VHH binders against q9y6x5. Designs and how they scored, part 196

Target 1, 379 residues: q9y6x5
Amino acid sequence: LPPKLLLVSFDGFRADYLKNYEFPHLQNFIKEGVLVEHVKNVFITKTFPNHYSIVTGLYEESHGIVANSMYDAVTKKHFSDSNDKDPFWWNEAVPIWVTNQLQENRSSAAAMWPGTDVPIHDTISSYFMNYNSSVSFEERLNNITMWLNNSNPPVTFATLYWEEPDASGHKYGPEDKENMSRVLKKIDDLIGDLVQRLKMLGLWENLNVIITSDHGMTQCSQDRLINLDSCIDHSYYTLIDLSPVAAILPKINRTEVYNKLKNCSPHMNVYLKEDIPNRFYYQHNDRIQPIILVADEGWTIVLNESSQKLGDHGYDNSLPSMHPFLAAHGPAFHKGYKHSTINIVDIYPMMCHILGLKPHPNNGTFGHTKCLLVDQWCI
Short names: E, the ipSAE of ESMFold2; O, the ipSAE of OpenDDE; V2, 0.75 times the mean of E and O plus 0.25 times the DockQ between their complexes.

## First folded at step 8 (VHH)

Design wb4 (framework vhh_5j56_2; at its last look DockQ between E and O 0.53; V2 from the best seeds 0.00; counts 0 for: pae E 2.6 > 2)
Fold by OpenDDE, look of step 8:
Structure wb4 (fold): chain B 379 residues (1-379), chain A 127 residues (1-127)
Amino acid sequence: as target 1 above (379 residues)
Amino acid sequence: QVQLVESGGGLVQPGGSLRLSCVASGFTFSGSDYYAIGWFRQAPGKEREGLSDISGSSGGYTSYSDSVKGRFTISRDNAKNTVYLQMNSLKPEDTAVYYCAAGEYIRGSDYYTYDYWGQGTQVTVSS
């Protein structure tokens, strides 16, 4: 039987939550599998970009999903959370479910993973759910596991997405121990449900399961605001994305806009596109705007209106608060092994290996995950 | 299709109490995991201010602005598809039009967006 893989994402699950809270179900999952304690995600550390990096192995500049909000100056198209279904935005890369779907005697399934309800390269998952935040985890899980168990051709790759603890992280802030404890308890219970469902269906021993996340969460405050309106008139630019990484499209001379912003705040770095640090791998795409503003950790870029968010993400991907984790279980993985860190783009070549797929060119390094796999030498 | 209707406003003396109601139609509280219902107010010449909200996600937790904390209480009745704002110890500065709003969290939004608003109900606190 061909190997099967289920990729699960809990949005905004900060890596150090594992150290600061109790996760009996997740810990049991880890005990019988592997853990990567910290996953260095891609810049910017946002939902759509990082989820697409997981399944493509590419930096954002390469796969073309460079933010949750994008603008293409040539086509005049906009991308947003409510407008994400145009294949135009996704077609700069080939996600793993498409690669898998095009193989003989294989199919893919998806429950609300970013991009999975879009025909990419004229291919859409054989089984998928249109995104709807109102659909319960249980329903998503039931559909995914049903497809994994009863499909023909068999589903060999599936994705499952859940919006917590990101939503609550934004609302309460990651430092709210009382509220976040409740939220994280619920997440652990959902993991318990996942494991129980797989066991009930007889999938647990043969299915490879990866549980991961796209980013972490940092604490914000009303005392840490950067008001752009104090530095530049809003008529001089179009705002494509705001915080914590603002994408600026100048309406006047770029240099003038830059000069007005460069000293706006000591807690914000201002970059011309060509001067964006190489370590971000966030330069070589037309969808990246001419000027980028990057707020320091915990600072929020605002206009005249105040934000009620107490937590946010999108900051420098070197910050530990932005890092998610990865746990995995199944026949491809060791038992009781812990690894310190990998890059989020490393997940793709690993998944391709597990599934026996030829990977598209990517930025991942298969060598970084060898120690997780039973069929590889850990050198 | 979502409609919100506020009620319960009126004239009250300082130190008095009011209970506002927000009835939602076209949306059911029990049918959504990631919703929020919030109360806002706008006084003449001032910006709209968020007061309190209750979310469907994360177990239905509540939040309050500092201006109303300890005095106002938000609650919901799923059976009636209604959210309430109990306002105690009212002050003249609480005089405003009060609005309820409904929003949803979706992936990539990074926060609840209130897309549906009621018509508002006038609250006047005066001796």
Scores: ipSAE 0.452, ipTM 0.738, lowest interface PAE 0.9, mean pLDDT 94
Fold by ESMFold2, look of step 8:
Structure wb4 (fold): chain B 379 residues (1-379), chain A 127 residues (1-127)
Amino acid sequence: as target 1 above (379 residues)
Amino acid sequence: QVQLVESGGGLVQPGGSLRLSCVASGFTFSGSDYYAIGWFRQAPGKEREGLSDISGSSGGYTSYSDSVKGRFTISRDNAKNTVYLQMNSLKPEDTAVYYCAAGEYIRGSDYYTYDYWGQGTQVTVSS
């Protein structure tokens, strides 16, 4: 029987939530599988870029989804959370579900993972749900399990996306123990439901399951605001994205715009594109704007004095608060193994190995994940 | 189809109070963790301003802008599918058309997308 993999993301699940809250169902999943305690994600630490990095093994500059809000100066196209369906944005890479379903006798299924309802290289996931945040986790899971059990050619790769704890992390902040405990308990119950559903349908023994996330969350405050309007007039630039990494397209001389911004706040780094630190791997794409502003952890760039955010993400990917975790269970994985860290781009070549797929050129390193796998020598 | 209907506007003297209502149809508050109802206002010639919102199926999270914090209180009645804005200590600067709107949290968003708007109700604070 062909190997099968279900990839699950709970958006905004910070790695240290595992230490700070109780997860009886997730801990049982980990106990019988593997845990990577910290996954170092890609800069910027936003939802669309990191979900695409997981499934392509590429840095953002290489796969072209460089932010949740983008502008292409040549085509005059805009990308946003509500305008994400144009294949133009996604076609700079080939995600794993496309490679998978182009294999003979294989299909892919998707419940709302970013990009799975887009025809990337004229290929859309074989079975998919159009994005709709009102659809319950139960319905997403029921569709995925139906497709895993009842499809010809068989579904060998499936994805499942859920918006929490990201939505609540933004609303309450990660330090609100009362509200975050309630949210995280519900997520653990959903993980319990997932495992129970897979067992009930006879899928559990032969399905590889990865539970991971795209980024973490840091606490914000009205005392930590950077007001751009106090430093530069709106007429000098076009704002492509605001916080915590602002994307600035100058309307006047670039050096003049840079000089107006460079001393705006000691809590913000201002980079010309060519000066963006090499460790970010965030320079070599036309969608990256000529100037970016990178706020310090917990600081919010605003155009006014207020912010409705109590939590945010998108900061420097070296920050532990930006890191998710990865847990996995199934025939390909060891039982009871814990690993300290991998890079998020390493997940793609590991998944290709599990599925028997030839990976496209990518930035991941298979060796970083080989100790998670039963068929590999861990030396 | 989501529909929102405001009521409770009118004329009031400075220092007075009003209670606005927003009746929602086409979804239930308990059926969605990701819908929020927000209150906004717009005076002639000014940009629309966000004031407060309430969300969550199990009892709501509330937020307030600095301009109304301490004076306005948002609440809801899940059984009636209705959100309220209690406005106290009203000032002439509060004169505007007040709107309720339904916002949805979606993947990749830093705020709710307010796709559904009521017709508005006029609030006038004048002596």
Scores: ipSAE 0.348, ipTM 0.709, lowest interface PAE 2.6, mean pLDDT 90
ESMFold2 (binder alone), look of step 8: mean pLDDT 79; pTM 0.807

Design wb5 (framework vhh_5j56_2; at its last look DockQ between E and O 0.63; V2 from the best seeds 0.00; counts 0 for: pae E 4.8 > 2, grease 24.4 > 24.2)
Fold by OpenDDE, look of step 8:
Order: C-alpha cells, then structure tokens, then sequence
Structure wb5 (fold): chain B 379 residues (1-379), chain A 127 residues (1-127)
C-alpha cells in the first residue's frame, strides 16, 4: 500500500506553549513519535504565506504568497482572506497536494488548508472543503478521515486546518494564562479526538501524521503603537498590508515616502525593497511592495484606529515567539525522538520523501529531518 | 439581512447605571466560538472603541477593555437573541454613541471582523 500522510495545522500554536502548558494527548502523540521543538518559519510570519511554505518548501518570495493581503500592480488584483480564490496568486508554485494528486492511483484531500479550495495549475484536490470558519473541527476531521479510509483512488495525502489557538491568541494575548490555558486545553482535546478517530478507523498504525503550526504569537499592548499618520499623510501612499509588517505603495516619489517614514518610530525598521535583509528571503517578488515597515516585537502599526488585538504575529522570523512546533507519528517516524530545530521549508522535502514524490525545486534541506525518519541515517 | 438594534441608552447622572440591549435578527450567534457579539462606543472626535464581547460558544466567554472592567457586564439571552451591556458607575467619560456588532473570525484576517453593526444608541453621562 502506498504511504499515507495527514498534515495538520493548528494556527498560531507558539512552540513554547508545550513547555508552559499541559498537553496530555499531544504528549502521548509525541511520546509515540517525534518532536521538533522549534520550527523557524518564513518571513513574514503570517498564516497564508507560512502554510504555503510548508507545502511547497519555498520562501515567500519564491512561492508568491507574500502576505495575507497582497496587491499586484500589473493586474491590479488584490489578495485577502476574503479574496483568495484566484489561482493567479497560487500558481507561482506547486503545492504537494497537486503533485500527489497528479500521480497514478493517488488522490489528495483537504479540510480548509490555505489554497486547497483553489485549482492550482488547473488541479484541485479530489476531496476538499471550502473554507468556512463555522465548520467544527469534528466535521473537518470526519470528512478527512472518511476520505483517507474510503476513497478510490486512495487518498494518500490530506491536510487539516484549524484556526486555534491563533484566534484566541489575538483576542486574549499569549500572556493571558487563564484564557490561553483553556484554549490550549481544547486544542489538546482535539488532538485526542484526532488520535481516537484514527484508531477507531484502523488508520493509526499505518498513517503518517504531522501536527504543526504556521507561527506563534507575541503580546501586544495599547502602549506599544506606531501611528503612521503622525509621520506621513495617508494620501501619499496606498496601504497594502498594515501590521506588524506594513506594505507601502507610494503615490508620490518613493524616496520622499521613505524619508517620511524612516524615522517614524525607533521601534520600526523601514526598508526599501532592495534593502530588505537577505536573511528574510523577502525581496525577489513583484508582489512585495516598494517599501516595507517592520515593527519590533510586540509593537503594532496603526493609522488613526486603535488595535483591539492583544496578540499578534508576522514579526521577524528569528524571534522565538514567532516559532511553531512540529510533531509527527507513523511508520515513517521514530518513536520518542526529539529534535531542537528545523526550518519550516524543510517539511516539504520530508513529506515528499515519505510519500515517494519527486519534489519540485525548493528551499528545504532534507538532511535537516533525516533524524526523524526510520529509513534514514542520522548523521 | 442581519440586523442589530440597540436600545437602552439615555441620560444618566455620574455614578448611575444603564442597561443596553442589542437584539439580533437574521443571525444566530450561539453555538460557535467563531462568532461574537461586541459592544463598541464612539465619542465625539474620538475613534471607535471596543468595550466588551461575548462568544457564541455555549460557555459564553466574555472579554472587557480595561476602561470598563469592573463596571460593565456583558450577557446574553439566547432565547431572545439579545445581548446586554450592564453599565454601572457611569462617568462623564463614558458619554458616547454605543454600538453593538456581530463578528466572526476569518482565517488570515488575524482579528475578529465585525460585519454587522447596529445604528447605535446615545449614552450621556452628565450632572
């Protein structure tokens, strides 16, 4: 039987939550599998970009999903959470479910993973759910596991997405121990449900399961605001994305806009596109705007409106608060092995290996995950 | 088709109390964590401010801004599709138009989006 892989994402699951809270179900999952304690995600540390990096192995500049909000100056198109269905935005890369779907005697399934409800390269998952935040985890799980169990051709790759603890992190802030404890307990219970469902269906021993996340969460405050309106008139630019990484499209001379912003706040770095630090791998794409503003950790860029968020993400991907984790279980993985860190783009070549797929060119390093796999030498 | 209608506003003396009501129609906010009803206010010349929210979950989780903690209480009656804001110990600074809004969390938005708003009700705190 061909290998099967289920990729699960709990949005905004900060890596150090594992150290600060109790996760009996997840810990059991880890005990019988592997754990990567910290996953260095891609810049910017946002939902759509990082989820696409997981399944493409590419930096954001390469796969073209460079933010949750994007603008293409040539086509005049906009991308947002409410407008993400145009294949134009996704077609700069080939996600793993498409690669898998195009193989003989294989199909892919998806429950609300970013991009899975869009035909990419004229291919859409054989089974998928249109994104709807109102759909319960249980329903998503039931559909995914049903497809994994009963499909012809068989589903060999599936994705499952859940919006927590991101939503709550934004609402309460990651430092709210009371509320976050409650939220994280629910997440652990959902993991328990996942494991139980797989066992009930007889999938547990043969299915490879990866549980990961796209980013972490940092604490924000009304005392840490950067008001752009105090530095520049809004008529001088178009705002494509706001916080904590603002994408600025100048309506006047770029240099003038830059000069007005460069000293706006000591807690914000202002970059011309060509001066964006190389370590971000966030330069070589037309969808990246001419000026980028990057707020320091915990600072929020605002206009005249006050932010209601107590937590946020999107900051420098070197910050530990932005890092998610990765846990995995199944025949491809060791038992009881813990690894310190990998890059989020490393997940793609690993998944391709597990599934026996030829990877597209990517930025991942297969060598970084060898120690997780039973069929590889850990050198 | 979603409509929110606020009521209960008026003139009150400092230290007084008011209870605002928000009746929702065409929208069922109960039964999901991804839905919430929130109370907002906007004073003249100031930005709109979030005050409190209540989740559509069975547990009815609530949140409060620091400005109203200890003074305001949000509650709901599912049978009536109504959310309440009990405002105690009112201050002149609480003078504003108060709005209720229905919101949902959307993947990639990184915040609750309040898509439906009431017309607002005036609250004036003055001696």
Amino acid sequence: as target 1 above (379 residues)
Amino acid sequence: QVQLVESGGGLVQPGGSLRLSCVASGFTFSGSDYYAIGWFRQAPGKEREGLSSISGSSEGYTSYSDSVKGRFTISRDNAKNTVYLQMNSLKPEDTAVYYCAAGSYIRGSDYYTYDYWGQGTQVTVSS
Scores: ipSAE 0.150, ipTM 0.591, lowest interface PAE 1.8, mean pLDDT 93
Fold by ESMFold2, look of step 8:
Structure wb5 (fold): chain B 379 residues (1-379), chain A 127 residues (1-127)
Amino acid sequence: as target 1 above (379 residues)
Amino acid sequence: QVQLVESGGGLVQPGGSLRLSCVASGFTFSGSDYYAIGWFRQAPGKEREGLSSISGSSEGYTSYSDSVKGRFTISRDNAKNTVYLQMNSLKPEDTAVYYCAAGSYIRGSDYYTYDYWGQGTQVTVSS
């Protein structure tokens, strides 16, 4: 009976949604398994970086996916959410599905987790779906469960990604209770469908399932804009990323660009790369630009005086609004156990333990998660 | 080729109502959870403003700007590939050309990008 693990992400699922909305299906999942109430994610609190941190156990500076938008000055390469397939960007780390499928008689499957349709270290997930946001959750789930049941060598590690509640969180903002209640109810129904499908296929009792997310969401407003055009002319810099963490590549003397920006707004911190706070672990990678601008929670950096966003993320990772949760169920996990907090980088060594894999060097601490596991002594 | 065609504009007295239609062709609106149809307007000498949107999901998630919330209602008829804007309690300030637009969302993006636009329909609210 080789150990099997399904890792599921619902993008942008803020931890306190669990307290503020009804989730009958997710709550049943938690009751029969474990809950970590808050997961401290990595800075910047964006989608691609945090999904890669989950599967590598590394801070962003160490795995090299430092933002959703990146630029490499030496190769002139660009990375974006729609231009993410070049292995160059991903090859600074080894994600768990690569390690897993290189073991004898093991394979990996993926339904749209960031990076799983890329040949990282010349190794692409054994079974995968190319990213396409138009593909329903049901189709993603059907493919994953088919691969878990019908593959030789067997699929022992699988990932499943869903775009909500992130898409709706941006559209409505987390404070829109009417719309977010309807969105979150639908997500709970999808979790119910997931569990029911696993039960009907005979997988539920022998498959370990983690349901987690990459970040939360905070409320934005037209009254909380930081207008860069009011402080600096476009000709002085190249803009690599804009909000809420702007990445600035100076075209003129860096100190002059810094001086033009440093007093632009009391709601924005301006850092030279060497001055980025150490607690961010966001300094030691060439993809981090010479100047970054970090907006305060709920503030939006814009080039003009308008923004269509009602919710956003990417802010300081100490903010509770940026934190997701983790729930898990399966033979490796206790039943009915709740844990206060872990770091998102701790998920990787826990997953390696469950799968019997030797972890690559990483920033996670196995001891932080051992109380979730039945085979560990929790004192 | 994606096409959007608005209809239902016209002249109405203050306090009156109109119903706009947006017929889509070249794609099935309800075939994608992450498509949205939005309504926008542009008054003479003003920038175009967003009013309301509805997603292509089975739930049909809706959004409204503060300027129209409570007065305008967005809805859809999937069999006709059509989105409607019911406009009630119309004011002279609502006088504009009204556009529908189609957009999409992908992971890691901040918001829907609206790349396909109709030709517009005139709405005039006159005392």
Scores: ipSAE 0.127, ipTM 0.574, lowest interface PAE 4.8, mean pLDDT 90
ESMFold2 (binder alone), look of step 8: mean pLDDT 80; pTM 0.816

Design wb6 (framework vhh_5j56_2; at its last look DockQ between E and O 0.71; V2 from the best seeds 0.00; counts 0 for: pae E 4.0 > 2, unsure alone 63.1 < 65)
Fold by OpenDDE, look of step 8:
Structure wb6 (fold): chain B 379 residues (1-379), chain A 127 residues (1-127)
Amino acid sequence: as target 1 above (379 residues)
Amino acid sequence: QVQLVESGGGLVQPGGSLRLSCVASGFTFSGSDYYAIGWFRQAPGKEREGLSSIDSSEGGYTSYSDSVKGRFTISRDNAKNTVYLQMNSLKPEDTAVYYCAAGEYIRGSDYYTYDYWGQGTQVTVSS
């Protein structure tokens, strides 16, 4: 039987939640599998970019999903979560579900993972759900597991996405122990449901399952605001993305716009596109705007509008608060093994290995995950 | 196919109270969906302003703008598919058309967006 892999994402699950809250189901999952305590995600640390990095192994500048909100100056197209269906935005890379499905006697399934409801390179998953935040986890899980169990050609790769604890993190802030405890308990219960469902269907022993996330969450405050309107008239630029990484499209001379912004706040770094730090791997794409503003951790860039968010993400990907975790279970993985850290782009070559797929060129390093795998030598 | 119908607006004296109602159809207020109901207002010559919201979470997360905090209270009745805005200590500055909106969580936006709007109800605060 060909190997099977289910990739699950709980959006905005900060790595240190595992240390600060109780997860009996997830801990049991980890006990029988592997844990990577910290996953260094890609910059910017946002939902669409990082989810696409997981399944492509590419930095954002390479796969072309460089933000949740994008603008292409040539085509004049806009990308947003409400406008994400144009293959134009996704076709700069080949995600793993496409690679998998193009193999003989294999198919892919997806439940609301970013990009899975879009034909990419003229290929869409054989089974997928259009994104709808109102659809319960249970329904998503039921569909995914049904497809994994009953499909012909067999589903050998599947993705499952859930919006929590991100949504709640934004509302309550990650430091709200009372509310976040409640939310995270629900997440753990969902993991319990996942495991139970797989056992009931007889999939548990043979299915490789990865549970991960795209980013963490940092605490924000009304006392930590950067008001751009205090520094520059909004008629001088078009805002493509706002906080915590603002994408600025100047309407006047770029240098003038830069000069107006460069000293706007001591808690914000302002970069011309060519001066973006190399460590971000966030420069070589036309979809990155001429000027980006990067707020310090916990600071929010605003216009003359108030924000209700008490938590946010998108900051420097070196910040621990931005890091998710990775747990895995199945025949490909060791049992009871913990690893300190990997890069989020490392997940792709690992998944390709598990599935016996030839990976497309990527930025991941297979060597970083070898210790997680039973068929690999680990020093 | 979601529809929202506001009611409860009218003329009131400064310091008075009104209770607005928003009846929703096309979806249920059951806690399984990621949605929010919000109240907005728009005064003549001004931009539309968000006032308060309540989401579908078990805890019923509520938010308030600074302009109405302490004076307005949002609540919901799941059985009636109705959201209420209790407005106390009304001021002339509160004069506006009040709108109810329904939204869903959008992962890429990292918060709720409102896609469905009521027709609005006029609130006038005057002596």
Scores: ipSAE 0.035, ipTM 0.471, lowest interface PAE 3.4, mean pLDDT 93
Fold by ESMFold2, look of step 8:
Structure wb6 (fold): chain B 379 residues (1-379), chain A 127 residues (1-127)
Amino acid sequence: as target 1 above (379 residues)
Amino acid sequence: QVQLVESGGGLVQPGGSLRLSCVASGFTFSGSDYYAIGWFRQAPGKEREGLSSIDSSEGGYTSYSDSVKGRFTISRDNAKNTVYLQMNSLKPEDTAVYYCAAGEYIRGSDYYTYDYWGQGTQVTVSS
């Protein structure tokens, strides 16, 4: 009987929410499974890059989704949250659902995970929902469970994506205890509904379930703005992405643009592409622009004098505020085991192992996750 | 398809009041967690300016720009699928075409993306 895996993401779920709020349903899930307290995500700590890193095991420079907003100078193509369907952007890697459904007697299902409604290498998820944020968690779950239970060939890999707590984290900020408590309680109820649905359909005992996220959230403030217009005229560059990591395409001499920016704020690091710290693994792709600006935690790069952001993410991936968690339950996983940290790219080779898939070349280290798995020697 | 229709514009003296209405069709405002209706304006030769928004959350989270805070009030009537902008203490600089727009939170966005716009209603404040 082939193993099955459901991969669930709650966008923007900061790891320390688990310690600062009550999650009766998620804590029961963890108690009977495993927890990784911090997942070190990829830089930039944004939604599209990190979701693709989970399913490819690759750093952003290797899979080509290097930000939520991108520009390709050769083809003149633009990528954004509202313009993400061109396979061109996704084709530098092979995500796990493609590899899975190309195996004999297997299919894949997806409820709105980034990229699953795109034909990547001319292959789209066998069952999928086109992205639409107005579709309820209940409807996403109903479709996923229907496909897991009733499909031929059987669905062995499924994904489910939900926009919270990211949407509310941006709106309220992670330090708004009243509003975030309400939001996180609702998410815990959704996890309870997920588990209950799987039990009622007879899937719970034989399905492996991973609940994770792509990044965290940090508090922003009107007192922490970096006004880019105060340092450089718009005519000298094209802005590809703004905050908290700005992507700058010079229109004039690159060194002159760099020199205008390098002392703009003590709360912003300015990098020429070749000088981006090696620990970011964020250099070797043409979609990474010649100059990037990296704001300090909680600082916002703006073009005017105001910002509506109360919470944001995208900062340095060494920051604990940018780290999500990972929890998992199922026949492949130990029960009651807690692990301190893994890299987000490690999730892919672990998932391939669970599904019996040959992983594509990737940046993950299977040894980092082997203590989570019952079939591995953990010493 | 989403359609938005503004009404209630007109000519008013400085210090006067107007109430704008935005009637939505093809879009049910209530019961969605990820929608907002915003009011915007554009004066000749100026960029479009965001004024106020109300989201679809229970209780309706509202926001206001500094330029209108304390003078304008946004509200909604879910039964009529209508959002209102009560505009008090109007000034000549409030003269503009006023638009309502519907926004949606999309994964990877920092906030609501307003993709659906009304045709606008003219507000003119003398002098």
Scores: ipSAE 0.201, ipTM 0.609, lowest interface PAE 4.0, mean pLDDT 90
ESMFold2 (binder alone), look of step 8: mean pLDDT 78; pTM 0.803

